# Designs tried in a protein design chat: VH-VL binders against Protein ULTRAPETALA 1 (ULT1). Part 32

Target 1, 237 residues: Protein ULTRAPETALA 1 (ULT1), of Arabidopsis thaliana (Mouse-ear cress) (q8gza8)
Amino acid sequence: MANNEGEMQCGSMLFKQEELQEMSGVNVGGDYVEVMCGCTSHRYGDAVARLRVFPTGDLEITCECTPGCDEDKLTPAAFEKHSGRETARKWKNNVWVIIGGEKVPLSKTVLLKYYNESSKKCSRSNRSQGAKVCHRDEFVGCNDCGKERRFRLRSRDECRLHHNAMGDPNWKCSDFPYDKITCEEEEERGSRKVYRGCTRSPSCKGCTSCVCFGCELCRFSECTCQTCVDFTSNVKA
Key: E = the ipSAE of ESMFold2; O = the ipSAE of OpenDDE; V2 = 0.75 times the mean of E and O plus 0.25 times the DockQ between their complexes.

## First folded at step 16 (VH-VL; framework fv_polzastobart)

Design Y5 (from X4 with heavy chain Y101W S103T; at its last look DockQ between E and O 0.36; V2 from the best seeds 0.00; counts 0 for: pae E 2.5 > 2)
Fold by OpenDDE, look of step 16:
Structure Y5 (fold): chain C 237 residues (1-237), chain A 122 residues (1-122), chain B 107 residues (1-107)
Amino acid sequence: as target 1 above (237 residues)
Amino acid sequence: QITLKESGPTLVKPTQTLTLTCTFSGFSLSTRGVGVSWIRQPPGKALEWLALIYWDDDKYNNPSLKSRLTVTKDTSKNQVVLTMTNMDPVDTATYYCAHSWETDSGYYFDYWGQGTLVTVSS
Amino acid sequence: DIQMTQSPSSLSTSVGDRVTITCRASQGIENYLAWYQQKPGKAPKLLIYDASTLQSGVASRFSGSGSGTDFTFTISSLQPEDVATYFCQQYDHYPLTFGQGTKLEIK
């Protein structure tokens, strides 16, 4: 009887205090972190709720949309439906939390960290059978105009471009080699700024479309950036 | 590699029920975020989304066909089954099953089966 | 239901030409639009998602742009292998809906 005592990560260990300090309605439970969340319906307005984040990647929402709402332990998708949001399942973008007084989609927060990891673990078990390489897009802020620009991480070269941009504190729109993006171009709407793919976890196994500064498999061996050099040197030691 | 394959009768009589099975590999419906959809395409016409089933057994049907459609999954067999009642010649189409996964932005179809032509005829 | 209207319905052009296909949504769908290529007798293949994101393994000559209601699919330089029907698809609202398709041929 192997005591798979799954180390119940205490809720306090799920997120750094600094990551949660600006979020509204933060409660740290025994094995979860709770935050205030909501979903906006064009018809019904804001449905307010509480989101619990578990280390397993499970997300539970207790709805507080109206006095007497009995909806408990909803999935984010179910909550999205319950809120009257008449869109396809897009709860990652539609469910928001309050950070610094602003509504921020879950997809733009650290709260999906464990959710995304759990989803990947399940996909990784099948990776041995040619599992779909989850490509991601990333954004880098222009040093000149402050606008965030999308990097497509679909090829090794594109990943290299992003990697180099991330390592360049002076990166600017004009540094795009192929896409003539200028600082005059409008920034993508927040709703279009989608982050998908690798969570940049130190445990990331890496892929050709993944640039993770936390693991050797997500780095370029030929990269001369200090982060890569330091990591490579330390791994060899 | 993700693969999907549609199977079932290629000929159905009017008023009969169509049952199609999508057998897939390279992914599991136990995986969080995974969905399988059914899409059909009449010969020379546009694609029509029929139904979607997710890993969590959440289901969506096209409202135009809602009363006729049932989608179920057998996770252990890596199968999704579509049932469509009261078939009519107008339902003659190539039927596809397709894979999608939960992204931040929504659901599109990244992998498709080859499709199976279903003819409804007397 | 969100209606997706593609234009043109058919197009015949020459190898090397720039091809432009438009898709209009009956209501705003932000960037929740995908483009598919379907060759004769084959299943659709995803080319672009989120209106402008190129699917992995897809040639760089394919591109998408637009937001809201108006979207554009572009082939920068048409190749013989690009003969197909192209479809847009919205995934903003259920039911998921496709455009009527644009049949692309080479002169």
Scores: ipSAE 0.794, ipTM 0.912, lowest interface PAE 0.8, mean pLDDT 85
Fold by ESMFold2, look of step 16:
Structure Y5 (fold): chain C 237 residues (1-237), chain A 122 residues (1-122), chain B 107 residues (1-107)
Amino acid sequence: as target 1 above (237 residues)
Amino acid sequence: QITLKESGPTLVKPTQTLTLTCTFSGFSLSTRGVGVSWIRQPPGKALEWLALIYWDDDKYNNPSLKSRLTVTKDTSKNQVVLTMTNMDPVDTATYYCAHSWETDSGYYFDYWGQGTLVTVSS
Amino acid sequence: DIQMTQSPSSLSTSVGDRVTITCRASQGIENYLAWYQQKPGKAPKLLIYDASTLQSGVASRFSGSGSGTDFTFTISSLQPEDVATYFCQQYDHYPLTFGQGTKLEIK
């Protein structure tokens, strides 16, 4: 990933160009990368700002939510609070950027790379397998109501449940494996479709509905769908 | 490795101010991603979250007790201090401090102190 | 405030039995739920976070499931050392709130 042959841009060694090329509002500064970001509350709607990412792991946000905003720079947590968030402090999941026209939480982007690296010494010293790579959450839509339901892909069994749901053209809310639910239950709000687990990366090459390339946990060698067949064939070559 | 300990008076009179100190080791509140909370448990009753302070000095109090609670930290001493005004016998409880790491999802309490029973009576 | 309602309030079963405890939130909390074990005179111990993820060092007989409003905690085969009170806790909204607990005993 850091060793790809892409040309480094002047003033930035933080990210490869392909890691940023679909993000809205990218601006490369002297020792930072800046992107457009936001945070959504039900009461106030979208607060829009600029996020600066530094190699030190520091993150700075300049809010553009109102013309009269006096805050020069905020932490992401302060920006989340400034936006009028409804939940407990969860800025990694509540602050988003636009990638390919869609809101994507910071936790599911490469932008936290340096922040997470600067934090790793405190959080992982006591857990021998707590740093295990796992697949990000996925969502499956009900054939009847269109509501999306959250699937965790942390074990082989959970990946199988998701795979089977994606392969069922008649999948309904009542088929949800984690709880007994109906179309009556409310869908997660769009801003709270929080991704957990592995991020998109060269090692996880375009996580798909059947298998995450580069993520061994979700490979189904016994599956006959074209994605799994292609993956199995290509890996053996 | 991570250890927390509550200290302070075990008996206070009604209307007095309670000051409890959480002293910890194995982590620092200057380190990105850490938070410390105060939680209490009246005898035979459910746990009640009181307050939370993050490493960046962001603070949250339970709104049912908001005007009575102050939480502060002293990073150089590895301490978090809870001050609770106007104590009443209903505030008799075991008081815990607890640690958590910042996660994508927020905070849950992975390490707890042993607790200190505070009795409020004449 | 999000109210957390546990069921049952108490439970008496035999060693080796499967134990199931439920926790219901008054509004959706996604999977932001933890389970704790508390033995008499001791501080709570974290068992499960994010509804289903086992804390390091916790025995594999403990498991959790659920999302939204309905959550389940399971002990697959009850052991004598599992006698305790079990609590759920949500961390989706402030104030952080706990269930009233389920007291588990062996017959």
Scores: ipSAE 0.442, ipTM 0.750, lowest interface PAE 2.5, mean pLDDT 78
ESMFold2 (binder alone), look of step 16: mean pLDDT 91; pTM 0.932

Design Y6 (from X4 with heavy chain D57S K59E; at its last look DockQ between E and O 0.26; V2 from the best seeds 0.00; counts 0 for: pae E 3.5 > 2)
Fold by OpenDDE, look of step 16:
Structure Y6 (fold): chain C 237 residues (1-237), chain A 122 residues (1-122), chain B 107 residues (1-107)
Amino acid sequence: as target 1 above (237 residues)
Amino acid sequence: QITLKESGPTLVKPTQTLTLTCTFSGFSLSTRGVGVSWIRQPPGKALEWLALIYWDSDEYNNPSLKSRLTVTKDTSKNQVVLTMTNMDPVDTATYYCAHSYESDSGYYFDYWGQGTLVTVSS
Amino acid sequence: DIQMTQSPSSLSTSVGDRVTITCRASQGIENYLAWYQQKPGKAPKLLIYDASTLQSGVASRFSGSGSGTDFTFTISSLQPEDVATYFCQQYDHYPLTFGQGTKLEIK
């Protein structure tokens, strides 16, 4: 009987203080972190709530949209629906938290890190065979215009391009090899800056701030950057 | 590898109930973020979304067919079942089940079954 | 329901030509649009999602653009294997809806 005593990570260990410092309504519980959240409906306005993040990846929302609202322990999807947002399930983008006084979608916060990790663990058990690793798109800011440009991470070459761009403090739009993107082109709307794939989990052995090295497409043996060198050295050990 | 396969009767009489089963592999409906949809396509016509069931048992049906549609899942068998009542010749179509995964941007269909042609005829 | 209108309904072009298909939504759907390729007797295949993101394993000659109500699917250089019907699909609102399709043939 292997006591899988899941180390109950204390809520204080879920996120770094620096990660939560600018978020509004932060409460650290015993086994969760709570923040103020909301969802905006065009018809009904803002529904305000409290979001609890658990190390299991579970998300619970207690609604405070109106005095007397009894909705408790909602999923984000249920909360989105409850708020009167008449969209398909897009709660990652529609549910927001307040960071630095601005509404920021959950998808653009660190709050989904455990959620995303839990989703992957379940998928990995069956991914023994050649399931194409879904890579997320990434964005790099142009040094000239400050606009963020999308990098696709679908192939090793694309990952290399992104990796090189991230390593170049002087990267600019014109450095795109195939896409003639200029600084004059409009930046993608915030709502379009969505990610799919690698969650950049801090627990990923090869994943760093630049590229997720958790898959073979993200590792470059010929790369001389310290991150790649360290990764390759550790894999051989 | 993700695979889906539709199974069920290929011929249904008018007013009868259609029951289709989607059997899948390479993923589980216990996995957070997973959804399975049913989509149909009449011969030579456009695709029509019918229903979607999520890992958390939340379900959505096309309102135009809501009264006729039921979607259920058996996670242990990796199956999703579509039931459609009161079948009519107009319901003749290739029926597909498809996989979706919850992303930041919503649900689109990244993997499809081969489809099964269901003909409604006396 | 959000109606998706594709144009043209059919197109016949030559190998190597640039192909452009448009999809218009009856209301704003931001970038929640996917493009599918369906070959005869086959299930649809996802090509593009989020209006412009190429699905993994899809050829680079395929591209998508647009936001709001107007979207464009492009094949930069048509290949013989590209003969198919192409569909747009919105996933901004339920019910999920598809365009009527564009049948692409080679002259």
Scores: ipSAE 0.798, ipTM 0.911, lowest interface PAE 0.7, mean pLDDT 85
Fold by ESMFold2, look of step 16:
Structure Y6 (fold): chain C 237 residues (1-237), chain A 122 residues (1-122), chain B 107 residues (1-107)
Amino acid sequence: as target 1 above (237 residues)
Amino acid sequence: QITLKESGPTLVKPTQTLTLTCTFSGFSLSTRGVGVSWIRQPPGKALEWLALIYWDSDEYNNPSLKSRLTVTKDTSKNQVVLTMTNMDPVDTATYYCAHSYESDSGYYFDYWGQGTLVTVSS
Amino acid sequence: DIQMTQSPSSLSTSVGDRVTITCRASQGIENYLAWYQQKPGKAPKLLIYDASTLQSGVASRFSGSGSGTDFTFTISSLQPEDVATYFCQQYDHYPLTFGQGTKLEIK
């Protein structure tokens, strides 16, 4: 779509300067950030290359492992395989960059930020509901057993159920519309707390894609970001 | 949410070629990080990993079966197809397909199909 | 190939008891190990990955520990629904390999 061009970031805007501090081989291009990277195998030692990080989530590696290498647009997984590494595919841990003179696996760097964001946006749930839906899990305590029950806030109906539960001072697990949720001591799946989205803090600065609460209880009810607006709209039905 | 379903013949004769199809929903094979594996379990025996194909078409096969296995995918149909040549009675097993999503440490199988029993006998 | 050896092969115990299952790899696999539960006639279900991390939605009574070659799976208080066969699986090297399984029964 033509509207997606306006969402791509320039290379200089992909990462804060502090996030790139002491990385070897940093080069900021028109729409990418490039760094030196490598992968180590027992047989061949270090294969060295250059990793490009794009705002689309794409990752490209240009290899110089041998003179005349013509595979200049490798995925990180392809680079791991071509480096001669013998273990199972684990490119997030096996491809490294140099930070402060030390090899640091990609999984422990900021460089996967856009890759990971792209994977979340491509989820079937987000794709089905579009970009303007609430995406935070919230919890409501049962007045009978005290267990917290998880509400997924992905659709208008789910937001409505959560809003109704929050507004009911006598809410019980049996009021939840799903038969498998009870107050029995052995039932744990519905009460296990899994936080997603923003921190449950009023200081969720820069969080344009998350909301902690909705409707009259939302600490971000004054927030004008589209995700908070969508949440408020969805819970009112 | 995520579901996988194995389909194909339940009875084959020795030396024939087996073709099994894994049809799935709740995820796309074009999604970054997704892989689909085939695993089998002979009656009363341990699980044996057969093959893995990733969203980027990278694939890995069990070396003990490499010459007999072919795995292909069709992202538009949400399918992965296993082909095994030269079937033998020892290949009698329940065949599963399974989903995995890349982690920092590698791939393990978080969702499985119900399995299909394939019997090889004359 | 990395061989995964489980112990015991079968275990019978009472509801509420602690259950311990071990898994030994034929060579070091760091923490690249998963545990699965399989009920009769059903597909395996992932419980634990990276040796000790609980899969989302898995009860807290399940736990795992270990690294290198020796791994332990524990059910802190056995429940009736935990009757199943349990498998370990390594993912450090291809081929991916599974333990032979431990059948858990209630007395």
Scores: ipSAE 0.325, ipTM 0.689, lowest interface PAE 3.5, mean pLDDT 76
ESMFold2 (binder alone), look of step 16: mean pLDDT 91; pTM 0.933

## First folded at step 18 (VH-VL; framework fv_polzastobart)

Design Z1 (from Y3 with heavy chain T31D; at its last read DockQ between E and O 0.25; V2 from the best seeds 0.63)
Fold by ESMFold2, look of step 23:
Structure Z1 (fold): chain C 237 residues (1-237), chain A 122 residues (1-122), chain B 107 residues (1-107)
Amino acid sequence: as target 1 above (237 residues)
Amino acid sequence: QITLKESGPTLVKPTQTLTLTCTFSGFSLSDRGVGVSWIRQPPGKALEWLALIYWDDDKYNNPSLKSRLTVTKDTSKNQVVLTMTNMDPVDTATYYCAHLYESDSGYYFDYWGQGTLVTVSS
Amino acid sequence: DIQMTQSPSSLSTSVGDRVTITCRASQGIENYLAWYQQKPGKAPKLLIYAASTLQSGVASRFSGSGSGTDFTFTISSLQPEDVATYFCQQYDHYPYTFGQGTKLEIK
């Protein structure tokens, strides 16, 4: 929907081009990446469908075999069950995608990145005292053109990419790690920048200001930049 | 730190219904990928899997006991409840609840409660 | 149901000896096999999953191998605290099933 303040993150930012190489049926949508997937049973053979991966960690599987029924959106577990697979529920191992012509279980692919990150955040938060901490999306400005580019901060690796970009005084659009872009690519509209990738979680607080010293996910003890030095000093005190 | 504890009656008469509660901490059944299972062990015998409930309310019962077993969860109380109908002396066992997480390596029982002995006799 | 057959049913050896326990599944279960230790009067403790992967915090003297139907559990050098009953468990099919157990004692 145009002018919607709740617009989701662009699908091209979810995975690097190399991460999707050789996968069958890749379609990059506005807020998801879609691939061909399947699940095999001895009795019925291959059940084939489309898997959509969302930045929220949600996974949706849609069977295209029934004309006119677009509401048959399944979880991976429901898809495994309805495929007639004889084994116990193990959808990470039993749902596959095609990479280089071979069936590869989801557990051996990058496609579970956001699902696993979402699970770790919830589990980590419930395992520790207090409210959940959720890092929202942040933006880095290009030194050449001034355009801002969106970074996800959901894993330590993603936080490192953002941290390094913020510490680079010569960072340019061409340095963007998620896709090959130049300064000619359009910047996200201001109305879309207000959406920071927080789920409808009751505790989406994240690091929201320039005075935030961060946490162990987004600060690095081996880094000599002032931001990481300040965090390390404050945590030790 | 994940912990589980079973509670409920320790003595039940034949034909009665057993209700056991698993109370846990260190995780929530609203956490994506989490499950809780019930397993029993008759004295001196092998473990027997009974039932499993996942965070998305998907449920599985041992087929040999399916009509006797009901498993439910109360996420706000961090509890899973097992109900077993028509108890018989053969059902005398230590009953355990166990944590399960849907990992890339599979779906095994990584944390167990201490167990509660349930004796069925008249 | 998949029957899990353990061998031996009991074993008595000396501290420092290598211990080997086998587990055979009545049909192929790939590597969806776990090994548990149960000390007298206590709940089972997970040692190994995926046939060969050591659980965090478990001593390195424990190991597992195998795939399909035939699996082996090994203690490289028996310690006094290893006195327990050991169970294999398959998680490839419902119902999940356990071996009968191997009771391990020190001479």
Scores: ipSAE 0.646, ipTM 0.838, lowest interface PAE 1.2, mean pLDDT 81
Fold by OpenDDE, last read:
Structure Z1 (fold): chain C 237 residues (1-237), chain A 122 residues (1-122), chain B 107 residues (1-107)
Amino acid sequence: as target 1 above (237 residues)
Amino acid sequence: QITLKESGPTLVKPTQTLTLTCTFSGFSLSDRGVGVSWIRQPPGKALEWLALIYWDDDKYNNPSLKSRLTVTKDTSKNQVVLTMTNMDPVDTATYYCAHLYESDSGYYFDYWGQGTLVTVSS
Amino acid sequence: DIQMTQSPSSLSTSVGDRVTITCRASQGIENYLAWYQQKPGKAPKLLIYAASTLQSGVASRFSGSGSGTDFTFTISSLQPEDVATYFCQQYDHYPYTFGQGTKLEIK
């Protein structure tokens, strides 16, 4: 039983104290740093919220725009939209934090450090550490409700389910065998749909094995479907 | 490398519905910050933005065409589908899909498909 | 909608010449402006974003400047391969809007 003690990087290690000292509403959690944030609408004024920054690069916003607002764990983009912005989507610039009493766009702060790194690391980190490149989760749209449902591709059986779903033009939520997902269930929030694994993109640095090895559809090494290809076959092409 | 390709009918009759599919590679709509947009260009005319969809299923349509446009994504297939109802000869154009790049200053179209000419005629 | 007005609509100049195209927005769009090059029968290609940032892989002879409502696209030394239509595009507000284009030809 290998204790994968994932080094829970304490939120205190995410940023230097000097980087946060002038920011308003700083709270250091166990695995996140929280700051006061907001978004300004010309029509509705300032929507105030709490931004949590995670070492994973995830950003979560809890909205406090009104006492009755129950919006929690929003993406910055979702919060921007919720705030009633009049501009196009540009949350990095529209969402602000208070530094030294002034509104400063997130793009001008250190708070996006991990966000930006996570976006880049999908490109770089496949080289060094034996981190088992987890196969990326896939999504299939339900034919009945149009909602996208997550397929975890961690096992041969899960891959089979995904392939079956992909092969069935009439696939629906009820066809999912393990998770009694119904069309009545809400679609997974976009923020949760993000799986940090191999993107299976040819542009993903270090994902050559993921792109070239396994099934043409799922790229799972243990896939036994008819569309599976050997790594060696793809390398020769 | 990011690539996009438009596919669908090249000829549509008036009042019919156009369905175009953008198939892309080099990125996924499961990737944070990613989006795909549709743009059209009538022959010899300027570009017109139609619609976009983001990775988080946030969607925007051109208000001038809002009632006619539907954009959907199939993340598993790396596809974005544009549906445009009640086609008219005036809708004859080259239709492009484009990758939306997330920058500090918003989204712009960094990669484009080759485009597909759609002619609306009786 | 934000209207983007380009000037001139067409331009004919000589190889090696400096080319200047202007784009004016009907309202302030800060620096949320992109410039595209479209060659005949091809899709647009991004050249400049954020009004003045050169896209990776784009030749250094291309540049952009401006903020607010007035923007300028410049080719420092026109090359034969630069024959194209150039478009500005604002991405500050939905709907995204393009300029009418500037057709650039060589004399």
Scores: ipSAE 0.885, ipTM 0.955, lowest interface PAE 0.5, mean pLDDT 86
ESMFold2, look of step 18: ipSAE 0.501; ipTM 0.755
ESMFold2 (binder alone), look of step 18: mean pLDDT 91; pTM 0.930
OpenDDE, look of step 18: ipSAE 0.856; ipTM 0.943
ESMFold2, look of step 21: ipSAE 0.602; ipTM 0.818
ESMFold2 (binder alone), look of step 21: mean pLDDT 91; pTM 0.922
OpenDDE, look of step 21: ipSAE 0.858; ipTM 0.946
ESMFold2 (binder alone), look of step 23: mean pLDDT 91; pTM 0.933
OpenDDE, look of step 23: ipSAE 0.854; ipTM 0.942
ESMFold2, fold request of step 24: ipSAE 0.597, 0.631, 0.559; ipTM 0.817, 0.840, 0.806
ESMFold2 (binder alone), fold request of step 24: mean pLDDT 91, 91, 91; pTM 0.928, 0.928, 0.929
OpenDDE, fold request of step 24: ipSAE 0.876, 0.876, 0.883; ipTM 0.953, 0.953, 0.956
ESMFold2, last read: ipSAE 0.602, 0.638, 0.615; ipTM 0.819, 0.844, 0.831
ESMFold2 (binder alone), last read: mean pLDDT 91, 91, 91; pTM 0.921, 0.929, 0.929
OpenDDE, last read: ipSAE 0.882, 0.876; ipTM 0.955, 0.953

